VHH binders against Profilin-1 (pfn-1). Designs and how they scored, part 17

Target 1, 132 residues: Profilin-1 (pfn-1), of Caenorhabditis elegans (q9xw16)
Amino acid sequence: MSGWNAYIDTMTAAAPSIKRCAIVGAADGSVWARTEADNVFKASEEELKTFVALFNDVTQVPAKGADIEGVHYVVPRTEESLIFGKKENTGFFAVKTKSAVLIAVYEGPNEVAAQVRKAVESMQTYLNNAGY

## First folded at step 15 (VHH)

Design wf7 (from we3 with L103M)
Fold by ESMFold2, fold request of step 19:
Structure wf7 (fold): chain B 132 residues (1-132), chain A 123 residues (1-123)
Amino acid sequence: as target 1 above (132 residues)
Amino acid sequence: QVQLQESGGGLVQPGGSLRLSCAASGFTFSTYDMYWVRQAPEKGLEWVSTISYTGSNTYYKDSVKGRFTVSRDNAKNTLYLQMNSLKPEDAAQYYCAKWYDIMTGSFGEFDYRGQGTQVTVSS
């Protein structure tokens, strides 16, 4: 496949409980690719700029939470390049690469969340190794 | 003990059909996304299909799309792969798995798959 859409297809196939996902530029939140159609990733440009800036200091994110797609998530934990957001039976994992932020919004139990995390971290590693 | 057991493989002629089953025990099957992966002789692992924990979302490798159907019955802790219009290139050992990393082409650090079931397609 060409373009960034192939990576969206790979993430959804790798973790099928992902409801929506996107690859955005780490500096400005610009959308490189996202899920479309009945599963459109609906975050605004302004929201994405704010969201990717959370990675400038992930240690402050648990205190304030995170917003994506107009939804506020509690952030129980972060790691240097990972933010986990939770709201009831839904959540997100976001990981930062050298050039991008991968965002996956999922629905399901904790077991599914762990599978989603593994999928996004595997893609994170792949993109970093490819220079992104 | 986590256990996955595939069955339903066998010898079929080109154009034939097989239905694979994967019986799960030792974990809460209904809370995990599940994977079908195959390995042909002298080839690496090849992802075939993925299904979400509810069964609502399914994905297929392009070469099997339209011919294979993944499904699950959470009440019976069983994963299925219906394989129609089988071709010689579909011959492989088929595994069901609790995880498969499509990016690296591996089952990961803890290989949570069954022993596999052999599918042979020959005239």
Scores: ipSAE 0.778, ipTM 0.894, lowest interface PAE 0.9, mean pLDDT 91
Fold by ESMFold2, look of step 15:
Structure wf7 (fold): chain B 132 residues (1-132), chain A 123 residues (1-123)
Amino acid sequence: as target 1 above (132 residues)
Amino acid sequence: QVQLQESGGGLVQPGGSLRLSCAASGFTFSTYDMYWVRQAPEKGLEWVSTISYTGSNTYYKDSVKGRFTVSRDNAKNTLYLQMNSLKPEDAAQYYCAKWYDIMTGSFGEFDYRGQGTQVTVSS
């Protein structure tokens, strides 16, 4: 699993306004890699299991929002493999691949959010093409 | 219309320093993360550095860490790259950009970058 840390490094370098991010198993939310040190991604196993299950039917998510790291986000829209959450000047993008869910929590204006989305979607495509 | 103009390149000896500037206009500079990317002759694009919209977070390609410093002045709509301890392998055309896809090694569908500034390191 040590190779997964390289993807965390790439995500943060690609979108430097990402504050925390993680790669978790799509089936159970198990953490494959995450940001560590002073900006550790802090979500419980129970919370992550609940979170990744949202991708089983993304159409239900806008009605009640989503929780990550104990923070509740409004979810204004979803796509089959993408959930966008917003709370004030912060937000998250989460994308599902064949085997994983990539979660990126950012802070910044809508322009930065668009850059974060591009970074997570590029990684999603890369991992899907690699069979993950 | 997005405009990015790089300057400050030139010829320097190994171990020397240069400070690149990127003047931005036509968009709200202070709300975008920004990127430095370089290209040596007949080589692909190579990510150099990224800086968050406030300037608080910076990231560097491993080969330039400790030698290059990215910064920005949002009041002047200007992005900077201080390059110290330059090596022959740093010689390239340097671009500032509004986006760069590190995973694919490209600027993507909307290529918002300047025309570049040449850095040459002799000997």
Scores: ipSAE 0.781, ipTM 0.896, lowest interface PAE 0.9, mean pLDDT 92
Fold by OpenDDE, fold request of step 19:
Structure wf7 (fold): chain B 132 residues (1-132), chain A 123 residues (1-123)
Amino acid sequence: as target 1 above (132 residues)
Amino acid sequence: QVQLQESGGGLVQPGGSLRLSCAASGFTFSTYDMYWVRQAPEKGLEWVSTISYTGSNTYYKDSVKGRFTVSRDNAKNTLYLQMNSLKPEDAAQYYCAKWYDIMTGSFGEFDYRGQGTQVTVSS
């Protein structure tokens, strides 16, 4: 297990309604760690390369939406280091750190989504402080 | 207002069992992931377990895996923690919460937890 796998485990424990999540390189979308076993994060590296590039200009993302694991999500709004999307009772939060992008796909109501966001943003802060 | 009330704590011998309960009110319990957190004397807050809003996913601190079981009854707005094979190091004040930041070891600015229930393990 890589050191990054520990952060995947921590993130899922912090927000158990996360179905799948991954830590990828912000520059190229390379997978550093991801959920596995019964909850494999299945986005291809090509898809992730496209996804992380969205952070180069987040202002255009709401008009386009975002695709993760072959699923298209509506993106209501973005922040400089945050992209989030919704599809029915599912959604995702993606946050950018100094060198990585954290992606968490969740299922549940808005209250659960808020908890997932807190967990992902907390991890973002932690990793930024650690230099990642 | 959000209210959480823990109960079921007590004094047990090593190897004994306790079942903690947490009664929730003032919010839609069934739409929140829930947490168990403990604090032993002279120690910081320690995450114990988390359960998804449906109860389908559960996570545990490594030291309690195989011994503790978290569950919930959304119809009763109640969270549970079955603690078996208790050890002296499990002694602590146990809290339920609708949020806990495991990165910072904090309940956050709103401190959504109860008053706690005391668990003591001694021969």
Scores: ipSAE 0.915, ipTM 0.952, lowest interface PAE 0.5, mean pLDDT 95
Fold by OpenDDE, look of step 15:
Structure wf7 (fold): chain B 132 residues (1-132), chain A 123 residues (1-123)
Amino acid sequence: as target 1 above (132 residues)
Amino acid sequence: QVQLQESGGGLVQPGGSLRLSCAASGFTFSTYDMYWVRQAPEKGLEWVSTISYTGSNTYYKDSVKGRFTVSRDNAKNTLYLQMNSLKPEDAAQYYCAKWYDIMTGSFGEFDYRGQGTQVTVSS
């Protein structure tokens, strides 16, 4: 396991309602690590390339929505380094670090979503401080 | 007002067992992932276990895997931690929480925890 897999494990432990998550390159969407086995993060390379490019102009994303793993999400909120997608009882948080994008797909109510956000943002901060 | 009350701690011999409980009130317990953390003497807070809001997913600190089991009863607004094969290094004040930052080792703004329950392991 790469060092990046450890961060996947940490995020899932920090927010157990995360169903799938991935760490990808911010520049090209290349997968550095992802959940596997029964919870395989299944986004394609092309999809991820398109997804990470959303961070180039997050202001346009709410009108457009976002696709992850072939699923279209509405995007109620964006920040400079954050995209929040939602679909029924599921959603995702994507945060951008210096060199990576962290994507966490979750299932649950809004309260759980808030916890997932905190976990992902915590990891974001950690990685940023580490230079990633 | 959010309230969490831990109980079930005590003194046990090495190899013994305890079952901790956390009674929750003042919020919709069933919609939150819940955490167990502990603080041993002269040590900082450390994460022990997390359980999803449905109970479907559980995670553990490596040192407690196979020995501790987290569970919950959403109908009773109660979180549990079954602790088996206890070791001296498990001695600590145990807390339940609505959030714990595993990365920073802090509760942050979600610092909702009770007074904790003391676990002592001694021969």
Scores: ipSAE 0.871, ipTM 0.927, lowest interface PAE 0.5, mean pLDDT 95
Fold by OpenDDE, fold request of step 19:
Structure wf7 (fold): chain B 132 residues (1-132), chain A 123 residues (1-123)
Amino acid sequence: as target 1 above (132 residues)
Amino acid sequence: QVQLQESGGGLVQPGGSLRLSCAASGFTFSTYDMYWVRQAPEKGLEWVSTISYTGSNTYYKDSVKGRFTVSRDNAKNTLYLQMNSLKPEDAAQYYCAKWYDIMTGSFGEFDYRGQGTQVTVSS
């Protein structure tokens, strides 16, 4: 197991309502690690390439939404290094680090979403401090 | 106001069992993932377990896997931790919380936890 897989395990443990998650390269969307087994993160390489490019200008993302794993999400909120997507009782948080994008797909109400965000942002901070 | 009250701790011999409870009030318990965290004497906070708001997903610290089981009853606003095959190194003050940052080892800015319940494991 790669070191990046350990971060996947940590994120899912930190926010158990995360259904699937992945760590991908910020430059090209290449998958560094992802949930597997019963909760396989299924975004294609082409989709991820398009997704990470959204961070080039997050201000435009709310107007057009974002697609992950073939699912279209509305995007109620973006920040410089954060994209929040929502679809009914599901959503995702994507955060950008120096070299990676962390994507966490979750299921649950807004209260749970807030917890998922905390977990993803905590990982973001950790990785940034580590130089990634 | 958010209130969490842990109970069920006590003194047990190695190999014994305890069942901790956490009574929650002041927030919609059923819509929050919940956490168990412990602090042994002269040690820092240590993550023990998390459970999703529905109870469908559970995660455990490696050292307690196979021995501890987290569960919840949303109708009773109660979180549980069944602890079997207890070891001396499990002795600690156990806390339930609405949030715990595993990366930083912190309850966060608001520290939403109870007073804790003491677990002692000794022959």
Scores: ipSAE 0.917, ipTM 0.952, lowest interface PAE 0.5, mean pLDDT 95
Fold by ESMFold2, fold request of step 19:
Structure wf7 (fold): chain B 132 residues (1-132), chain A 123 residues (1-123)
Amino acid sequence: as target 1 above (132 residues)
Amino acid sequence: QVQLQESGGGLVQPGGSLRLSCAASGFTFSTYDMYWVRQAPEKGLEWVSTISYTGSNTYYKDSVKGRFTVSRDNAKNTLYLQMNSLKPEDAAQYYCAKWYDIMTGSFGEFDYRGQGTQVTVSS
């Protein structure tokens, strides 16, 4: 998955209030790329398998919330291919493509959250158009 | 109504320096990540730099890293770009923006940018 790291770099540059992000396989949660070093994305394999399975029926997610990196988020909003999780002044956006789930964890106000969403949705569209 | 006003462009020789400013109004500047983007006639839009809403995270296009520094003063609603060691390839119209889509190379559906300021580099 060596080429996927460039997409991580692009997302963090596109939305600099992203603290950590990852691209994982939609079927099994396997990590294709993630932020590393000083800001490592620390979700376990088991947690990621559970997390990507939420996209099997997004309508059930608001009732149960979502866990990533050992943090439980309330989920006030889902769409067909998007889950928004919130905890205090932090949150995540996760979007599903044909083959992958893109996860971005951010910190900041709602205005920043909207910019993070735009960045991840742009990448979602790009990957879908490329057949992923 | 979002307004952004760039200034500080001009003519410099190679190796020279310029400091660009972007005055923001009509929105809460301190709650948005901000972007510098440039356009030369022989090239399309080109992302230059991004800065987080607090100023704590900065990112640069590889060709300007180490020469350009983005910063912001949230108390003055102003974004800055310090450009050192300027090269002829840096000549462009420079825009500050509230959003830029690095993936598509566009400002997106809502074009929140200023009118730009011209940087010219010649001996």
Scores: ipSAE 0.770, ipTM 0.891, lowest interface PAE 0.9, mean pLDDT 91

Design wf9 (from we3 with Y112S)
Fold by ESMFold2, fold request of step 19:
Structure wf9 (fold): chain B 132 residues (1-132), chain A 123 residues (1-123)
Amino acid sequence: as target 1 above (132 residues)
Amino acid sequence: QVQLQESGGGLVQPGGSLRLSCAASGFTFSTYDMYWVRQAPEKGLEWVSTISYTGSNTYYKDSVKGRFTVSRDNAKNTLYLQMNSLKPEDAAQYYCAKWYDILTGSFGEFDSRGQGTQVTVSS
């Protein structure tokens, strides 16, 4: 029930330039776990429901962009289960598993963004292999 | 070519201190998050600490929290690990790296870590 917090701790330790992250239900955007305390992930329920629905057809996302925490991102790149959003020196990676969407909001140069992507994709593979 | 060179290891008594250094060259050190990883006899690779590219965010394995401090000097292209209150369990070969996958326990396919520096804690 509260075991999902360990995955948040693992993601932030694996990519320390992640500012905020969450694991949410793929069907409805319900929050399973998120960063807390002085770096709270603060996307609304309505925003998350809209956000996870982007994975229903990722090919349309580059034209629309994506919103998280009230911030609009340009989406230069999607793959079947990955959305990359960019705004200035910040961005996000979001990946879909069987049951969840992992969202990581980071700040840093492109080299850091690549490290963040590796961390979220590793967790994606881990959760998929575990049946999530 | 990416090069990382660890130094500062040695033999210390339990409760002693060591400061490890990692000199970086062949890449833009200040734009990468960095990692400390260790390997003890009869154990696989073990994540120790991670530091963000600015040095503002640091993370530690639970067993070293409060005893170890990771830091970096981007002007000198150098990563550090201050190790205090050393225990026999801390004895290992210590590596710095540009990447370490905590979930898989692996440096990945382009393993760019240094050669390592040995920390030995006498009993």
Scores: ipSAE 0.769, ipTM 0.891, lowest interface PAE 0.9, mean pLDDT 91
Fold by ESMFold2, look of step 18:
Structure wf9 (fold): chain B 132 residues (1-132), chain A 123 residues (1-123)
Amino acid sequence: as target 1 above (132 residues)
Amino acid sequence: QVQLQESGGGLVQPGGSLRLSCAASGFTFSTYDMYWVRQAPEKGLEWVSTISYTGSNTYYKDSVKGRFTVSRDNAKNTLYLQMNSLKPEDAAQYYCAKWYDILTGSFGEFDSRGQGTQVTVSS
């Protein structure tokens, strides 16, 4: 509805196999926008605060994995501003911008996962260039 | 060798209908989300529609909602765009693609789209 909701709409249109997604504050995990209704992104404030703090040292994340929406994911590897997790036929990609963390939860094969990654990284670049 | 071959374009009157097809080969069609993109003369690329790899989720540019329907047949490796109630502003070269970056307006990789099919709308 708001300006941030338009970015959620763009992400789901760009990668239609995203099941749920959110944009949250990088400092505190506060929800700026998220998918709603039947696709509600359900992570608690406490869980999101813990999750965004993982970006303070991504090299520690593979040892313990990551939790989103009460689901524990294996994190096979990380990159400077990207964490991805896998559980069965689902996964997530999360990227950090200057001010925010974009989180996309998807279901599908590796080729779909690659398309989801491209969509979130494109948005990451866009937001960084816009000063966010 | 990845190939996407669009067909079904043509000349129609305002209010008319066309059905575009996109035949895919050289990659596993059923594991990719797919895109329809168009370009009017001397204009940039414009996203039209996106469909998930199973066909269960579809999205449309606001100006075509209710008039266009994207679909796919994974058994036939074919993507479709049913276009109803066509308007002059829908006239364009229509491309199917296995990737399109909505934010940058770019297909990205060289083999991400076909050569297109022309849709012309005039009285």
Scores: ipSAE 0.764, ipTM 0.890, lowest interface PAE 0.9, mean pLDDT 91
Fold by OpenDDE, look of step 17:
Structure wf9 (fold): chain B 132 residues (1-132), chain A 123 residues (1-123)
Amino acid sequence: as target 1 above (132 residues)
Amino acid sequence: QVQLQESGGGLVQPGGSLRLSCAASGFTFSTYDMYWVRQAPEKGLEWVSTISYTGSNTYYKDSVKGRFTVSRDNAKNTLYLQMNSLKPEDAAQYYCAKWYDILTGSFGEFDSRGQGTQVTVSS
């Protein structure tokens, strides 16, 4: 678990507009690591279980949106391994690796969102290459 | 066109201080997280610091924590790096950028940086 915290730290350093983020198991939504202290990622286990299951069929997600930390987001975009949610000046990027889902909740304009996406996708690529 | 211009580098003795500046133009500076990156001779690019678009969040390479401070003035479209207690290993060409991949050590498609400013630390 401590090893996964390093990846949380890396993502937040790479995209400082990330407010909260987590790495969870793709199969069951179990939390492997998350931001803590003043920026605690607060999604429940049940919510995360439901969330990671969205990747089973991402094509349906834009129609219904997605919930994270009790907040409902519209989902303007999905890809095979990516879910993008928006709510006002906030949003999230969730990307799926071989065994994990990375979730980054951010605040800021579209330009910042693009930076956050690249950071999360970079981590996705890194973990995939590492076998995770 | 995106333009970034670093300045403030120079020669200092170990323990000395420098304040780097990065003048930005050609894009909405206040809507981007910004990065400081450096490259020492015969070494690859390495991440130094990142600051959020509002300036509210800052992150640092472990080796510079407590010595370097990143800040920004969005009204002036300027990024800063205050470097205190400089060490010889801090000597490098310093760049500011709109994005840097700290996992791959590259600017990638967001290779928006200036010419850099040289920092030399020597007795």
Scores: ipSAE 0.895, ipTM 0.938, lowest interface PAE 0.5, mean pLDDT 95
Fold by ESMFold2, look of step 17:
Structure wf9 (fold): chain B 132 residues (1-132), chain A 123 residues (1-123)
Amino acid sequence: as target 1 above (132 residues)
Amino acid sequence: QVQLQESGGGLVQPGGSLRLSCAASGFTFSTYDMYWVRQAPEKGLEWVSTISYTGSNTYYKDSVKGRFTVSRDNAKNTLYLQMNSLKPEDAAQYYCAKWYDILTGSFGEFDSRGQGTQVTVSS
């Protein structure tokens, strides 16, 4: 791919119920790429810095939930490199790679959520294998 | 349990049109994003199009944009692919799928796709 925007395009094509997504630096939450235009991923860099720090200890996250784009999510599930947040018919999956965090905000039922998770985990593996 | 049945393939001349259908049963069709994938002889799987569970978001491989239109009718549990301006390079077995991993080129789980329908484009 010639740029980080190509990964965003791949994610939305792979899981078309993703409404917004971003790839941000794992250390500082700086935005490498995000959905734009009608589907602007609108988290501030301060919010993203706090968000990526959740991966420093994912076991603490279910007790407090997570905020992204000014929305508070319940976090029913975390794994070493994955946080799943849920609010009503919307949710997010965030996965950490070596250098980045991929965040995908979706809308849809649990069946769609499972498809979104598969897409973000596939991209996680792809980026890790590429050295990111 | 899960069943996907593609139909509507056939022989067409270059520039012609076909409409593929995919009848879904054994799962709640309206709660899944859906995929069209194709495979030409001696080639790997190739993603063609994706449509969200409501039908509101659609995506296409660059080479088919403007020629193919994906749609769905959730009341009839049916996925469609309207294929216009067909070219020889579009000849392939076409699959509808409940999942396709664009990055790995794989359907993944058993029962993620149908048996396919053949599209042949000949001069």
Scores: ipSAE 0.788, ipTM 0.899, lowest interface PAE 0.9, mean pLDDT 92
Fold by ESMFold2, look of step 15:
Structure wf9 (fold): chain B 132 residues (1-132), chain A 123 residues (1-123)
Amino acid sequence: as target 1 above (132 residues)
Amino acid sequence: QVQLQESGGGLVQPGGSLRLSCAASGFTFSTYDMYWVRQAPEKGLEWVSTISYTGSNTYYKDSVKGRFTVSRDNAKNTLYLQMNSLKPEDAAQYYCAKWYDILTGSFGEFDSRGQGTQVTVSS
């Protein structure tokens, strides 16, 4: 079994300015896979439970912002299955699939952010088409 | 106009080395992650290597790890691929790109890659 870790490896290779990322359960925020070793994704289970619940009503997220790994992000944009957060030259993209939420934390300019979004959305489409 | 121009390909013996270059113009090279991708005749596109916009993070296809090294010089707007210990299976047209979708095996937009440079490993 390659497990869910193979998808983590694919995302980081596809967008090398991703610093940390994770795949978590959409219902409860349970961690299915995450970056490890020198780039540990270190959000708590309590934080992830709160985070995935944001997808229950994405229209309220810009007013509140979002927290990941103890960092508060401004959320200038949401879509039905996507939340984009920013803090200075760091940001995140989170997308919801049928069963999961993909979270990618990156560092870089807007051009890099666009490449990260493409990688995350490609994985979102792939997992949805596979029934996840 | 966005331009990516690969060079440095050629004919080499098995076990030999080549250094590919990719000259970039028409965009801010230092703000993009960059990709090396290859294609052998009658085969699909194959991801080779990715490098972050600062050069601090690099990734490689397993079959080239330890033999190939990607690097960049942001002051010269140039991407490099040092290829050592070349094997017959490395023979291909090599492309540098602003984007490559590893999951779908596609460059996406037309202007995301150059025209390529040919690497031939004599048998």
Scores: ipSAE 0.787, ipTM 0.896, lowest interface PAE 0.8, mean pLDDT 92
Fold by OpenDDE, look of step 15:
Structure wf9 (fold): chain B 132 residues (1-132), chain A 123 residues (1-123)
Amino acid sequence: as target 1 above (132 residues)
Amino acid sequence: QVQLQESGGGLVQPGGSLRLSCAASGFTFSTYDMYWVRQAPEKGLEWVSTISYTGSNTYYKDSVKGRFTVSRDNAKNTLYLQMNSLKPEDAAQYYCAKWYDILTGSFGEFDSRGQGTQVTVSS
């Protein structure tokens, strides 16, 4: 298991309502780690490349939404390093670090979403402080 | 107001068992992932277990895997921690929490945990 897999495990333990998650390169969308087994993160490389590029101008993302794993999400809001998507009772949080994008897909109510956000933002902070 | 009340702690011999409970009120328990955290003597807070809001997903600290089982009854607004094969190193004050940051070792909100219940393991 790579060091990045450990961070996947940490995020899922921190927010167990995360269904799938991945750590990808911010520059090219390359997969560094992802959930596997019964909860395989299934986004393609091409899709991830497109996704991480959204962070180049997050202000435009709410108008067009975002696609992850072939699913189109409405994006209610963005921040400089955060993209939030929703679809019915599911959603995702994507946060950008210095060199990576963390993507967490979740299922549940708004309260669960808030916990997922906290988990990925905590990881964001940790990785940023570590230089990643 | 969020209220969490832990119970079920006590003194047991090594190899013994305890079942902790956490009574929750003041928030919609069934919509929150819940956490067990402990603080051993002269040690910092450490994460023990997390359970999803539905109970479908559970996660454990490596040192308690196979021995501890987290569960919940959303109808009763109660969180549980079954602790089997207890070891001296499991002795700690155990807290249930509405949020715990595993990376920073801190609770995210001031009222996100209870007063705790003491677990002592001694021959």
Scores: ipSAE 0.875, ipTM 0.929, lowest interface PAE 0.5, mean pLDDT 94
Fold by OpenDDE, fold request of step 19:
Structure wf9 (fold): chain B 132 residues (1-132), chain A 123 residues (1-123)
Amino acid sequence: as target 1 above (132 residues)
Amino acid sequence: QVQLQESGGGLVQPGGSLRLSCAASGFTFSTYDMYWVRQAPEKGLEWVSTISYTGSNTYYKDSVKGRFTVSRDNAKNTLYLQMNSLKPEDAAQYYCAKWYDILTGSFGEFDSRGQGTQVTVSS
């Protein structure tokens, strides 16, 4: 198991309502690690390339939404290094580090979403401090 | 006010079993993922287990896998930790929480936990 897979395991343990998650390259959307087996993160390389490019101008994302794994999410708002979306009782949080984008798809109520966000942001901080 | 109260700790011999409970009030328990965390004397906080708000997903520290089982009863606002085949290294104060940062080993700025319950394992 690669070092990046360990971070996937950590995120899912930190927020068990994460259904699927991935760590991808911020520059090109290449997959560094992802959930597998019954919870395979299914976004294609092309989709991820498009997704990570959203961080080039996050201000435009709420107007058009975001797609992950073929699912379209409404994006209420964005922050400089944070894109999040909602669809019914599901959503995603995506945070950008120095070199990566962390994507977590979750299912649950708003309270759970808040927990997922904190877990993803914690990982963001950790990786940034580690130089990634 | 958020309240969490752990119970069920005690003294057991190696190989023994305990069942911890955590009674929750002051918040909608059924809409939160929950955590078990422990702290041994002169050691830092250590993550033990996490369970999703529905109970459908559970995760464990490697050293407790196969021995500990986390569960919950949302109707009773109660979190459980069944601990089997206990080892001396499992001795600690055990806490339940609705948030714990595994990466920093802390409850963070919004600390919500109880007073804990003591688990001692000795022959």
Scores: ipSAE 0.905, ipTM 0.945, lowest interface PAE 0.5, mean pLDDT 95

